# VHH binders against q89az9, part 38

Target 1, 320 residues: q89az9
Amino acid sequence: MNLNGEQKSAVLLALVGIDKAIEILKELSIQEIENIAKCMSYMDVISSITADLVLSEFCNEVRINKDQNISFINNNFIISLLKKVLGEHHAVLLLDKFKNQKNISDNIKKLNLINPEKIVSLIKGEHPQIIATILIYLNRNHAANILSYFEDNLSLDIIRRIANFSSLKKLGQEEFVKIIDNLINKYQNSMLNQQGIVTAVELLKLIKRDQETKILTKMFSSDKVLAKRIKTKMLEFSDIINLDDVYIRRLIKVFPLYELSEIMKVEKEEFKKKFYKNMSLENTNLIKNYCSKKIFISNDLIQKKRNNLLNSVKKILYNS
Key: E = the ipSAE of ESMFold2; O = the ipSAE of OpenDDE; V2 = 0.75 times the mean of E and O plus 0.25 times the DockQ between their complexes.

## First folded at step 21 (VHH)

Design i06 (framework vhh_surovatamig_d1; at its last look DockQ between E and O 0.82; V2 from the best seeds 0.72)
Fold by OpenDDE, look of step 21:
Order: sequence, then structure tokens, then C-alpha cells
Structure i06 (fold): chain B 320 residues (1-320), chain A 123 residues (1-123)
Amino acid sequence: as target 1 above (320 residues)
Amino acid sequence: EVQLVESGGGLVQPGGSLRLSCAASGFTFSSYSMSWVRQAPGKGLEWVATISGDSGQTNYVDSVRGRFTISRDNAKKSLYLQMNSLRAEDTAVYYCVKDSYDIYEILKQYQHRGQGTLVTVSS
């Protein structure tokens, strides 16, 4: 790992121990101390390899012999070091700052791994300023993808807010940490709740159909909500063609025609027929006209749209 | 001191309409965007709508779009929320919030919110 100078310094200070570190830090500016401390706060464990590399480099630079042991950077070390160098009050303030920053960073990393659609679902109810702030901290591509899910006027407002954004102050950071932490928790909880259902569905898909039907029928009698959840989760895109026309009609009413057209362009004729028989001649013609056009849509985009359609169907079925 | 006083809440049947008002004082009302937020029973605060101070641009949470209209009268320093086609899920205490580019200022208001106005949608 290519460590920067501050990071290397942090490692070295950790390796030399508190007493020697203090002596060194006393010779540094407050800003330098802060920077190094920040680096330390982000480092929980120093690997032997990292330590060796840093030491070797250091030894080479100072032309001193190479034999030092592995040291762990822990919170207590940092606290003790900063308290001794900066005093208790200042140390606490600084540590709090670092803690908040780290928390933000850690949570943001997690958010960056969550799919955009899920993120949108989590943040939709938040004030636009909060949304804007979240997007500022996310990876740019990820933020852009997320932004694309919002209505145009809202997107405009969010961008405006981003443009006018100033750095979060301490109190703002604290509150922001709470917000993103809450979001992560909500996400995690949702995943946990869904994991059981997913497992159940996976198992049900592996058993004989007759047995599956029997199980779900019995479940429906005893726990309708659970049965619906499982059935809904079991539904695949390929199953849409087998749905009762009543659901197709409902779907057509709520699903954007243009998006349906895009899906139908790549679907088999049987799928198209299933929808055509349940929609107006006018809309049918619109879709047919669209299908005749030489328009390229990426496979990923098509899959996304298929998923959208499937989700709409699932909602309809679940609420039926 | 910034003061925001909400009114207009009440009991209404599903499909009914209600108009909320917020009287603002203690700041240059026209210079700030204003928002409505709500808190349903057992839930956290949810953003509902925002209106800009200058352009009158409006934004809504998806669940209320097409049903709710946020408006303002700068001369009267008043914010309004026209709620049509009310649903049970709209049941909440509604709060008026002064907008800010600083989330802390917004969240501070969340924490130190007034009594708000209760909207109950029930048959």
C-alpha cells in the first residue's frame, strides 16, 4: 500500500511508542499533529508488512539499522498521545472530530455499495438538503445514478443545493452521522428481514411443484401475509405471461407505456400478445410503431426495465 | 427569533381536503424556501414539500405529488399546504420548516419543532 507521508508518520509514531511519539509531536505544528492524528484515527491495525515497509524506508532515509517490532494503533494509544501533547480538552475535541469523520466515511463506504434504487427508497422521504448532502459524499457515479431516479424539479433543487453547499460544521457532521447511520440500519434491517424470505423461496424452488403448492396453500390459510410475500418473491419475469388478464390490465394502467414499449421490443411475440389483448388499440399501435424503430437499448437497461415491470406486477399481486 | 405557527389541521375522511397554514415571523420570509414536513404515528419525520422563496418552484415527496400543493404569500408571511384526496397514510402532525443550505439548521428545527398541526384521516 502506497502510504502518504502523513500516514507513514502515523505508523512510525505508533511504532516508536507514546513517550517517543510525544517528543516528536512537540516539535510539530498543531496542523501537522492534527493531520497525523487523523491518519492514526483511520488506522486500526498496522500489519507487519506495512510496518516493515515503513520502517525500511525510514531506516534507509536516516541510515539507521532495521530491527523494530509490530505495534498496534488503538484508540487508547491515540487518546493518550493526544492528551499528553494537546491537553485533555483539546484532545477530546479533536478526537470527536475524527470520530465523526470516520463514521461518515465508513457509512458512506457502505452506502456506495448499495444499489441506487435501494438508496433512493431509503432517502426519498428526506429533506432535499439532506439528500443533497448525502449525494455530495457518495461516489460521483453513484450519486449521479441515484439522482436520475428523482423527478426533474427535485433533481434541480438537489443540484442547486449541492452547488450552494458549504462544508459541514461540527454540529452538522454529528447530525449527518446520525442520519446516514440510520439509513444504514434501515437497509440492514430490510436485508435481514428479506433474507429469510429469500431462503424460503430458494428452498421452495428446489422442491417438487406439488409440494410447493401444498405448502403455500397451507401457509396462505395460516399466514396470508407471509404467503403473499413468498409468492410475490417467487414470481419471475417469465411468469408474467401466465398471469390472469385482470392483473395485466391493472399493470397497463400503472406502468409507463414508453417503458413497456422498450421491454416489448426485445420480448417474444407471445409476451406482446398477452399485453396487446389487454390494452387499447391505440396503445397497441403506439407500441408496435415503437418496436418497428431501430433503437438500441443496452441489455442492462432492458433488464432494469424488466425488473421495474416485475416489481409493478408484484405490487399489484401483493395488494390483491 | 424565528417563529413558525402551524394551523388548519383536523379530522377528515378519506378523499377529503384540508388546507394547512403556517404563520412565519422573525425573519425575511420571502428570502427563504419553506418546507412542510410531517410525522406519522410511530414513524420519523418525513419531508413533504418545499417551495422556493424567489421563483416559487415547488417540490414534493412522491407519495403526495398530484394531491398536495404547497404555496406561499410573502406579503402575509404565510405558507400553505393544500391537501386533496387525503389518505389514511397522510395522518400525521405537520410542521412548517424554514429551509437552509445547512442541514444542521434544518435538523435543529426538527428537534425543536413546535406543536405542529394534527391531520387525521379516518373514516
Scores: ipSAE 0.770, ipTM 0.944, lowest interface PAE 0.6, mean pLDDT 86
Fold by ESMFold2, look of step 21:
Structure i06 (fold): chain B 320 residues (1-320), chain A 123 residues (1-123)
Amino acid sequence: as target 1 above (320 residues)
Amino acid sequence: EVQLVESGGGLVQPGGSLRLSCAASGFTFSSYSMSWVRQAPGKGLEWVATISGDSGQTNYVDSVRGRFTISRDNAKKSLYLQMNSLRAEDTAVYYCVKDSYDIYEILKQYQHRGQGTLVTVSS
């Protein structure tokens, strides 16, 4: 284990005991005390191997009494030490700083593991300065991926705010801790809700059709939002022909006409007629012209395009 | 003594329009970007739009882009939000916020917000 001088000092101070540590700390600058205290606050357990390594190095330079037991460095030790050396006021300020920095660091590690698209969905309603601050703390590749999901003018504003960023001050750190805790909680709730919807859909598919219908009907009466989410998740490609025409018209507006043409080429006339009655003569003729051509489209590619259409339908139904 | 007073809210049918106003005092209005934020019933605050001091930069949350227009009149120290094609999801209390590079100054305004102006979109 290769420790730097601050880490070795933290271990040694723990081993000599609080009374002697106080005497030593009083001879150090406030910055040196802060650095050592930071090292101590991150140390939960000192192994006997680590203690032996530090003691062996120190004993080569200085003779030390080894009567002391191996002990845990914890916040009570650090709190007592800092209060005695710096006074209660400065000790409280320093400990709050360390707690906030550790909370930010731990939560940022969690955020770096979350998919960029999911992060965007969690933060897109936040003020641009809050978004900019979050991105500053994320790793650079992760932040760049997240930034790529924002509209160009907003991305420019976020980058400008990043360029003008100074460090978070004490009150800003406290608020930032709350912000990232809330984001982690929202993420966890989102994952639990998705798992619950998947389970509910699986159960509904396994029960009898008449019971499924009764349950969904009652759910629409009592919790329309949940019922829509479940029905949307249960939706299959064959259900598209049964949609109300208003949804078909919305779909035609947002789905690429060329991809729709490729799908139409392999579909039944009933499917095609549903779409034709909801589109302009010009677009209908474009699709009919494409369908009359002898163009090969692989089965795998057309299945992907069918799935893309289904996903667009699901987005429209969710937003209705 | 920063003061921001919102007005112009009301009851409107879906598809309707409203224009919100914010009267500002106690700071050099033209030197700061300004934002609109909103709070739907039972929800947290959502950022809606931001405009730079010279009006050269405007930004919007995706859900309102193309429907809402933020503007300002620096001579009148006033901020505006033109809201068109209103939807039920736009129902909220709207507040204006002085922008800052310090998130504490933004969040302090969130905590000490005034009455705001209520927009209700319903049939």
Scores: ipSAE 0.604, ipTM 0.898, lowest interface PAE 1.7, mean pLDDT 81
ESMFold2 (binder alone), look of step 21: mean pLDDT 79; pTM 0.809

## First folded at step 22 (VHH; framework vhh_7pa5_2)

Design g01 (at its last look DockQ between E and O 0.86; V2 from the best seeds 0.00; counts 0 for: pae E 3.0 > 2)
Fold by ESMFold2, look of step 22:
Structure g01 (fold): chain B 320 residues (1-320), chain A 123 residues (1-123)
Amino acid sequence: as target 1 above (320 residues)
Amino acid sequence: QVQLVESGGGMVQPGGSLRLSCAASGFTFSSTSMSWVRRAPGKGPEWVSTISGDSGQTNYADSVRGRFTISRDNAKNTLYLQMNSLKPEDTALYYCVKDSYDIYEILKQYQLWGQGTQVTVSS
């Protein structure tokens, strides 16, 4: 329960009511009023326990009027207080400033919950200064994770821009809010689209094979992009043997040979032959040597490696 | 007044090459970092590459790394982008942009619709 003096002042002013709060605030500087108003804007609800503690500290020095009721701080209270203390013009200017700052803060909370790799995909086309500004507002550990995905020269540039960062100017705040809103919207739309693809795949797996084939064939004619995404998501390990050799050669270049050897040890000869015809004699001999060894490979480990191989296939097909 | 005039765009087949130029005036070009930005049809602006005033630092977006080369000639106040191995995905309106540590100044230049040089990679 550690409240600083500005927070205690914010609680006390809320408890004494707007008329008395105005009289007190008139004795403060503009900066002191701004600091207290900032504290009030972040305090959506004051617990009765917090109110009692602050009031008890104050009452040791002063008698109080018991007609004052415990109240809740909200934006309408703050608006009324600022208008009466500072006048309409200054209150409007301060409230606009607080609104932008709160919008940035709320949207940054949402970004801090998003997986770092996904954030990288959302911002990868942005100018380095925009990336740097986003990272400044994020949680430091979260920003560090995101930064680790960029290549070294870009990371250096981003760090240099962070080190040279001055505050967001008023016009920059308005544009930054738009940037953050757009990123959150793109993320949310991506999540909704993924749910739709998952549902479509589940339905297609439940219908008869000849109907599935007919639907997918017609979909490839009318919407190749959607059909490709669905078919890629539907792939099973048993489908790998039916891939064109071009994809097998690309898979071999990306997938670790030692993991492929472990998979080959337990697979049928037809599967092995599909891969052997697409690889060098050197690599083929390495796999054959591994397959001839008497080593134990657990079922759980093999299933994980099969899934890894399948995921690599899906990645290759999606990028084609 | 800052003036940036892009040229060198055109139609090219996949795998082809183009060289973009940006003539700059109205500011001290040699001390100013410069960027290339592109806008594909129906998409927002995408940063392409940045070069420092002394040419000592260059950075590229992953989508163009190894294919595009940014350069500058400070004697001619001209920025260049050599684009090799062009792909249909590179089809866009390309802009040169004066770099800044102020987001607002960067974003103002992104709003210059109808400016830039068109690159179209078709077939």
Scores: ipSAE 0.410, ipTM 0.833, lowest interface PAE 3.0, mean pLDDT 79
Fold by OpenDDE, look of step 22:
Structure g01 (fold): chain B 320 residues (1-320), chain A 123 residues (1-123)
Amino acid sequence: as target 1 above (320 residues)
Amino acid sequence: QVQLVESGGGMVQPGGSLRLSCAASGFTFSSTSMSWVRRAPGKGPEWVSTISGDSGQTNYADSVRGRFTISRDNAKNTLYLQMNSLKPEDTALYYCVKDSYDIYEILKQYQLWGQGTQVTVSS
């Protein structure tokens, strides 16, 4: 059994029922009661197997009638138990504390599953102290990855704030829960919208080109943001050669030259020409020299680089 | 009691400039990090810029970097925000915020939205 003593106790108390649980809790310190109650609050579902194992272990130590009704841990049970043992006022305070902690924990778990780039987009508008607080609660590796997306001076400030962090007080916890909830909601909404965009793009790709153009043109006039999102999503790597030179020039400024060189090594002459006409002679020569070298790059790596370039282009177009 | 009074807002055309001021009292201003936050209609609060109290280090949101400059005069207990190349999307109520390592102390200031200075960028 991978359960610790407090967890086992929580399971046992749930199994014996509220009346017997009260008797047991009378023999425990307030701290012990709080710890067990905390464990109960985090236990959503106890498997029958786990319950049986805990009960068996207990029965081996104490002669208990096996015919006792097994109660499952639920919120009502916890509330009733705490109210009876601690009184109404103290029980409510403790429950509030546990609720906040659980909410924080649950939402943090969700945030830990969201890619760093998306997290940054969600939190970049927040005060640095809020950002710092979020990062403190995230997995360390995840927090580090997220931090890497921020400008150096901002990263420094965030780290400083983290270093000076002590703990969230009750009021801070409540506000933090609201912040995280809002972030999760924003994320979920964005995902829903993204799915819609994907569906729209799929449909647009299946219709005649003339009709597509007409629809997008009209959309652009009525909802520029939506039109841009759809157009950006529709853009493929092969479309880069058809872009206006102004965007190619912008791309060259922000995209690493060495990575561009690697892509160009495997691309058609038409693609190369599109970029050469928009860059300096010096950079052109650098790329040409690189292309002349016998360097092998895997197809997977090339595809990744193409995707990087495409993403850069999409970013430029979206922000234009 | 901490008091922050914003001023300097107004209406400008796109590409125009404004300088905001925040008069601070009720705390040791020189050692305190200060921030600007803004709230556009129908949107939540957005962090704009921060200046440290110790080193004078400045930080900016990506949306305003290169256009806005945060500064302070400790002798006058005043925080400034120079806003250049203003855009319509900069339209918002701008608030001065006393920084804290306690997020509650920061967020309680956000609830005082009756204060601030209005910046409107419109053609």
Scores: ipSAE 0.821, ipTM 0.961, lowest interface PAE 0.5, mean pLDDT 84
ESMFold2 (binder alone), look of step 22: mean pLDDT 81; pTM 0.822

Design g02 (at its last look DockQ between E and O 0.79; V2 from the best seeds 0.00; counts 0 for: pae E 3.8 > 2)
Fold by OpenDDE, look of step 22:
Formats: C-alpha cells, sequence, structure tokens
Structure g02 (fold): chain B 320 residues (1-320), chain A 123 residues (1-123)
C-alpha cells in the first residue's frame, strides 16, 4: 500500500466518523491536523479496497472490531470536522488555504496539457511578473518550452523575476487563482469557437458556391473577424494561385526561399508563374536553378512544406 | 503611500503620436521597475511595456514593439511612454504600474484603477 502516514490517518478518520475523529484530532498538534486535513482535501474517492487495507492494518495493530462503516471523504465532512476541532474562524482560514492550493494545482495540471504555443498566446498580454509566476508553477520542461517563444529581453526579465520569487502570499494566491482560471476559460472558449468554425466551414463547403460567397460577403460586412477566421480556415493550397498579388508579395518576404524552391520543383507552371511575377529576377533565377537540379524529395516532405506555405498564407490573410 | 498620476492622453488620428507621463511619489522611484498597462473598453488589462530601475532595460508587448518607447527620468520621478504610429486598437485607458515581485502588489493597481489617461485613436 503506497499511502503515507498522513494519508492513512485521513482514511481512518473518515472511517471512524466525525465524533470519534474529533476526539483523536484533539490529541494532535495543529500542524498534524493541518497535514491530515490537507490529505483529506485531496482525497476525492477512497476505494473500498483501500479502506479495507488501511483498516486491516490498523486493526492488526490495535485489535479493533472491523464493523466500521465505510464512508466517503467529502467536503462537508472535512468542513464540519475542522470547525469542531479548530473553531469556526480558524477552520475557514485553513479551508480557504486548501481551496486555493487545490484550485491552483488543478488549473496548473490543465495548463501543463496545453500546447506551449497556445499558452503563449494566452499569457503574452499579461504582466511579466504574472508570466513568471505561471511558469514557476508549470512543469519545468513545459515552462522552458513556453519561455522560448518570448523575445530575448523579455525572457531575461522573466528569468530574473523567477530568480527573485519567494512565495505567493495568501492574497497573492487568491489573485493567482483568478488569473489562471481566466486563462483556462479563455482556452476552453477558444476551443469551442474553433469547433464551431470547423463546423461552419464544413457546411459552407457543402452549399452552392454562389450562396457561400453571399454569406461570407455579408458576414464580412457585419463581423469581419469571424469572416476572416472562416475564410482562412477554408483556404486550401490550391487556392494560393488565386490570391491577390499583394499577399503573394508578402508571403515571399516571410517564407524561406529554399523551402519555396522545393515546393516549386513539384508544382505546375501556373503556380510558378504566380510567384515569379511577384519576386525579383535574382530570386526567380535561384529557384529555377534549384528546380533544374536532380534532387529527390519525398511526397510526405513536400506535403509538409506545402502545409507550411499554406499556414504562412493563412497568417498573412488573418492579419490583413 | 505610493502615488502614480498619469497624463498626456488625448484624441489622435491613426498614425498620430502621443507622449504619456506618469508622476510617481511615495517610494524610491529609481529602485523599481515601472510598467505601462492599458485597458480597452470591454477588455481586460494588457501589459504594454516595462523599464527596469537599474539598467534601463526595456521590454515591449508584441502589439506595440517598434511603435512605443518607454523611458524614465529618475531625477524627476517620472515615467514616459512615447507612442508613435498609433492605431485604433491602441485606444484604451493607460496606467503606470510600480513593479513588484509580488503579483498582488501589481494586481492591486488593477483593482484600484486610478484615473489613468485616456488615449483615443480615431479617424
Amino acid sequence: as target 1 above (320 residues)
Amino acid sequence: QVQLVESGGGMVQPGGSLRLSCAASGFTFSSYSMSWVRRAPGKGPEWVSTISGDSGQTNYADSVRGRFTISRDNAKNTLYLQMNSLKPEDTALYYCVKDSYDIYEILKRYQHWGQGTQVTVSS
């Protein structure tokens, strides 16, 4: 059994009931009570097997009758117990502390599962001290990955702040919980919106083109942001050739020439012309020279590069 | 008591410029990093820029980098924000913030939004 002493104690106290638990807790130090209460607060469900094992171990030591009712540790039990043992005021303070810690822990767990790039997008608008605080609580590898997305000077500042960090005080903890809750909510909302956009795009692809165009045009007039998001999501690689030259020119400025040349090697002449007319003669010649070389690129790699180009285009269009 | 008083806001056209000032008192100004934060209508607070107290190192949000310049005059206990090439999305109440390694001290400023200085960018 992998439970420590405090955890076993928590289980036993839950099993003996509140009245007997109070009697036992009266014999313990405040620190011991806090530790056990903390353990209780993190225990959602105690399995019957675990309870039996703990009880068996205990009974073997003290020869107590096994006819104890198995009860679930719930918040009400903990609250009642603490109030009776510590008094109303102290109990409330302790419970608040536990609540904050648990909330922080739970939200941090969620944040640790979110893609670093997405995390950055969520926190980049926050004060550097807030960013630093978030990173302190995240898994180290995850925090490091997130940090790598920030500009060098900002990263330096964040690291300095981390280095000077001591601990969150009670009031700080409360505010921190609010911050991370808000971040999680933003993330969840973004995910829901993304799903909606995907559904919308799927539907739009199934309707007549003329109707689609009308809908998007009207949407653009009423909600430009939404229209842009949908249009961007609808864009396929084959649509790049139909883009306005202004976007092609922007693309050429930001997209690596060598990668573009690799794509062009396998693309149709029409695609090539679309780009050549929008780039320098020098760069055109470089690409042409590259295309003349006998270099083999796998289909998978080419597809990846196409996707990269498409993503770049989407970024440009979204920000336009 | 820490006091921060912002000024210099106004209405400008897109592409225009403004210079904000923050008069600080009640603490050793030169010992602390200072930040600008803004709040647009219907939006939460957004960090804009930070300047260190010692080295004068500056940091900027991506949204304002290259357009805004944060500076300070420690002799005058004053923080500045030069805003160039202003855009409609820069419209907000701007606040100066005394930095702290305690997030509560920073967020306290968010809870007690002083007057700030209003920047409106509109055609």
Scores: ipSAE 0.809, ipTM 0.959, lowest interface PAE 0.5, mean pLDDT 84
Fold by ESMFold2, look of step 22:
Structure g02 (fold): chain B 320 residues (1-320), chain A 123 residues (1-123)
Amino acid sequence: as target 1 above (320 residues)
Amino acid sequence: QVQLVESGGGMVQPGGSLRLSCAASGFTFSSYSMSWVRRAPGKGPEWVSTISGDSGQTNYADSVRGRFTISRDNAKNTLYLQMNSLKPEDTALYYCVKDSYDIYEILKRYQHWGQGTQVTVSS
């Protein structure tokens, strides 16, 4: 079996039924009861295979009735057991402790999966002590990556707070749970909103062009912010030629000339003409000279540079 | 008992300046870091700035760096926030906070809002 002794005990207590489990638990120390209850709180459903294996091991040493079947461990079972063994007062205190510790552990697992740059955007408005406490519970490499995004004085303050940290008090656990849950909710709402826009764009691309135009026109009248987000997400590289010249001039100011030259070398003449019209003669000649050279650029590199240009365009249009 | 009283808020046009003050009593002021926190209309609390007890270390939220300056006068038990180049997004209630390494003490300011001092930036 792949279970430790506390886990085997948790399974056996669930299988013998609550009345017999109470008799057994009353013979244990408070620490032993706490450890077993923690194991039970982390187990959702005991498979019949696992139950049979544990029972078979126990029956090999001591005879036990296998006809009894208890396949469901849940928080209600644990709550009832603790109330009967410890009394309601101590049971409530212990259950609150377990709830907070499990919630923190579960939420930390979720935060460790989130991109460090996104976590920075979620926590940058928090007090340095809150940031420090979050970083203490994260994976060390993950926390180090996050810390690298902060300005030196703030990083120093955060490190000082980490060095002075000992543990969360019970009341601090409750408030920390609220902070972490709010961060997870902000992240999830951001991702759901992003996914919804992606879905809307995919549906709009499948609809006939005339109907797509009618829907977007009405949306610009009723919800300009949403319409801008959808239109920006729908933008393709081929659409850049159709931009007003003012946007092309803004793009030229912020996009590296060398990368433009590489893109220009492989693009259609119509694309080149649109940009040349909006450039200085000096820069136009530099690009034309680059385009006349025999320089090979891989297809993968060109696609990256096209995507970079498109992203710069999206940034300009979204903020206009 | 710890007592913190904010003042110096008001109405100002964009680009203007204000100086906030916080009178502290009931604790050894020079022994503690102090922070400013703000709450904009319809938004949750946002940390603004922190200064160490000896004034040797300051830090700022990105949104205010270069425009706001935190300072303190330990002889007068007073914390200050000089706010320059004010923007409409700086409109908020500003709160003075006794800083702590105990996360529970820091978090309690999010549960209860005193009146603070109102800063309004509009034309």
Scores: ipSAE 0.306, ipTM 0.790, lowest interface PAE 3.8, mean pLDDT 78
ESMFold2 (binder alone), look of step 22: mean pLDDT 81; pTM 0.821

Design g03 (at its last look DockQ between E and O 0.86; V2 from the best seeds 0.73)
Fold by OpenDDE, look of step 22:
Structure g03 (fold): chain B 320 residues (1-320), chain A 123 residues (1-123)
Amino acid sequence: as target 1 above (320 residues)
Amino acid sequence: QVQLVESGGGMVQPGGSLRLSCAASGFTFSSYSMSWVRRAPGKGPEWVSTISGDSGQTNYADSVRGRFTISRDNAKNTLYLQMNSLKPEDTALYYCVKDSYDIFEILKQYQHWGQGTQVTVSS
């Protein structure tokens, strides 16, 4: 691992112990101390190999006894070191700064792993300036993808805010950390809930249909939202033909006709009839004409399209 | 000192309408974007709408788009929110917020929630 000078220094200071480290730091500028301390704060584990390499390099330059105990950099060491070198007040300020930066970095890393759609759902209720700030810290590609989900005028405003962004001040950093922490917590909670729903659905599928119906009916009366979530999750493609025509009509309005045509080409007549009765004669004829064409679509592609249709249906049902 | 005073809230039935007002003072009103934010019981703050100071560009949360209209009268230093087709989900304390490119300045306003104006939508 090619460590830079500051990182190597951080490793060395950690290895020599607090007393010797203090003596060394006395010879450094405040900026150098801050930089090294920052490096220390980001170092979780120093491998024995890395430590040895750094020591070897150092020993080659200075005849130092190689028998130094390899110690892990811990927060207490850093805190103690900074307090001794900078004094209690300055040390606390610096530590707070580092803490905030690290927290931001860590949380941003987590956010970068969350799919754009989910991110949007989490942040859409936030003030546009907050949204803009979040996007500034995310990976550029990820931020761009997220931005694409917003309405054009809102996107414009967000971009404008990004363009006018300078930096987060200390107090802003603290608040920002709280915001992103909250978002991550919301995400985690949502994931847990989703897992619960999946488990519930799995169980419901294993019980007798009559019992399932009774449970869901009762649930619907007591917790409509939960019942809808479960029902929506339970819905399979084969269930689409059994849906009320009102939902089919809604589906036809929002689902691309060409994609529907592709699905219909491979579906049974019963499925086709279910849709034909709920669409215009013109659109029906368009689909029929398409179905008559010798176009080959792979099974994988068809399955994807079926899933798209199912997802559209689920969305409609959930919002109903 | 920046002062924002909200008014116009009340109790309405679902489908009803209300018009909120925010009287602003202590800053050049026309130079700043203004926003409405609401807080429902047991929930965190939710952004509702923003209007630009100069261009009058408006933005809305998805939950209120098509139903709410934000506007401003710079001569009167007043921000408005016309709320139509109100739903029970719109029940909240509504706040006027002076926008800033500093999130701390925005969030500071969340912490020092003025009186806000209560909107209650109930049958």
Scores: ipSAE 0.815, ipTM 0.960, lowest interface PAE 0.5, mean pLDDT 84
Fold by ESMFold2, look of step 22:
Structure g03 (fold): chain B 320 residues (1-320), chain A 123 residues (1-123)
Amino acid sequence: as target 1 above (320 residues)
Amino acid sequence: QVQLVESGGGMVQPGGSLRLSCAASGFTFSSYSMSWVRRAPGKGPEWVSTISGDSGQTNYADSVRGRFTISRDNAKNTLYLQMNSLKPEDTALYYCVKDSYDIFEILKQYQHWGQGTQVTVSS
C-alpha cells in the first residue's frame, strides 16, 4: 500500500477513535485538518491490511498503550469530528465543499466514458459558457474530440471562454453539479427510452400484421414522433426501394461504393434503377461494370452487407 | 439593477420573418457579450445566438444558422435578432441574456425569466 502522509494520518486517526482524534486535530492547522478530512471523505472501509501497515509504521516510532479499536470512516464520523474541532458553522461549509468536489469528480468520470458525439447531442443546446465549463473538467483528449464536432465560429467562442476561465465560485460549483447530474440523467433516460422502443418493436412483430398496422396508424395520428421512431426501427431491407430519392442520395454519399456494387450485383433491376437515378453517371458506370464481372459473393457475406446498408438507412432516417 | 426587455414577437406563418429587440439597462452594455435564448412550451432553455460586445464575433445554434442574424446597437443599448424563414420549431418565448464567464450569472437569469417575447409559427 503506498499511502502518503496525509492518507496514513487519516487511517491512524480513524483507528484511535473520534475522541482521541479530536484532541490530535486541535494541534493541527486548518489546512492540515482540511487535507486529512478530504482523505477521510474518500475512504469508506479501512482494510485490515492497510490498518496493520499504518499501525506497524507508527509503533516503530512510538510506544502505544491504548486498547485497539476498529473504526469505519464514513460521513457520520467526519461530521462529528469536524463539528467538535471547527464548530458547527465551519464544519457544514467544509462538508458542502467536499460533497460538491466528489459529485463533480464522480460524474466527470461517467462523462469521460460517453462517446463524444453523444455528449455533443446532449449539450448542443446549452449556452457556450456552460459548454466551455464542461469541457474544462473533461479529459483533454475527450474534450478535444467533443470540440471537433462544433462549427468553427462556435469552437472559437468556446476556446475563448476556456482561455478566460479561472475557477468556479461556490455557487457556480453547486450549479455545475446540477448541470452534470442533469446530463448524466438525460443520457441514462435516452438509453432507457431506446430499450422501450426495442421492446415495443418486438411486441409489435409478435402480434397479427393487421393489428400491428392499426396500432401504428392510430399512433401516427396521436404521436407522430414516436410512430416514426418505431417504424424506423422496424424497417426491413425490402423497404429501401420505397424511400424518397433524397434519402437514397444521402445514403450513396456515405455508403462505400464497392459494397454497394456487391449488393447491386445480386439485387432486382428495380432496386438497381432506384439507386442509379440518384448517382452520377461515372459511379453508375463503375457499378454496372462491377455487376457485369463474374465475381461470386457468398450468401453470408452479401447478407452482412445488406444489413450494413439497412443500418446506414436507419441512421439517416433516425436523424432526419 | 440589470433590466432586459424583449419585444418584437408575434404570430407568423411558416416562412415568415420577425425582428426581435432587447432594450438593456442597468449595466455597461458594450462591455458584455449578449445572447438570445428561447424556451418552447414545456421545454427547457435553448441557446440561440451570441454576439460579442464589439460585434466582432457572432455565433448561432445549428438549428437557426443561416436563418437568424444577431446584431446590436451599443449607442442605443439594444440587442436584435432578425429571424427569417421561420419554422414551427421556432415557436417559443425568446429572451435576451447578459453573457458572463461565470455560469452562475447565466443560470440565475434562466431562473428569473422576465416577460420575454412570444414567437408563434403556425399552420
Scores: ipSAE 0.567, ipTM 0.890, lowest interface PAE 1.9, mean pLDDT 80
ESMFold2 (binder alone), look of step 22: mean pLDDT 82; pTM 0.829

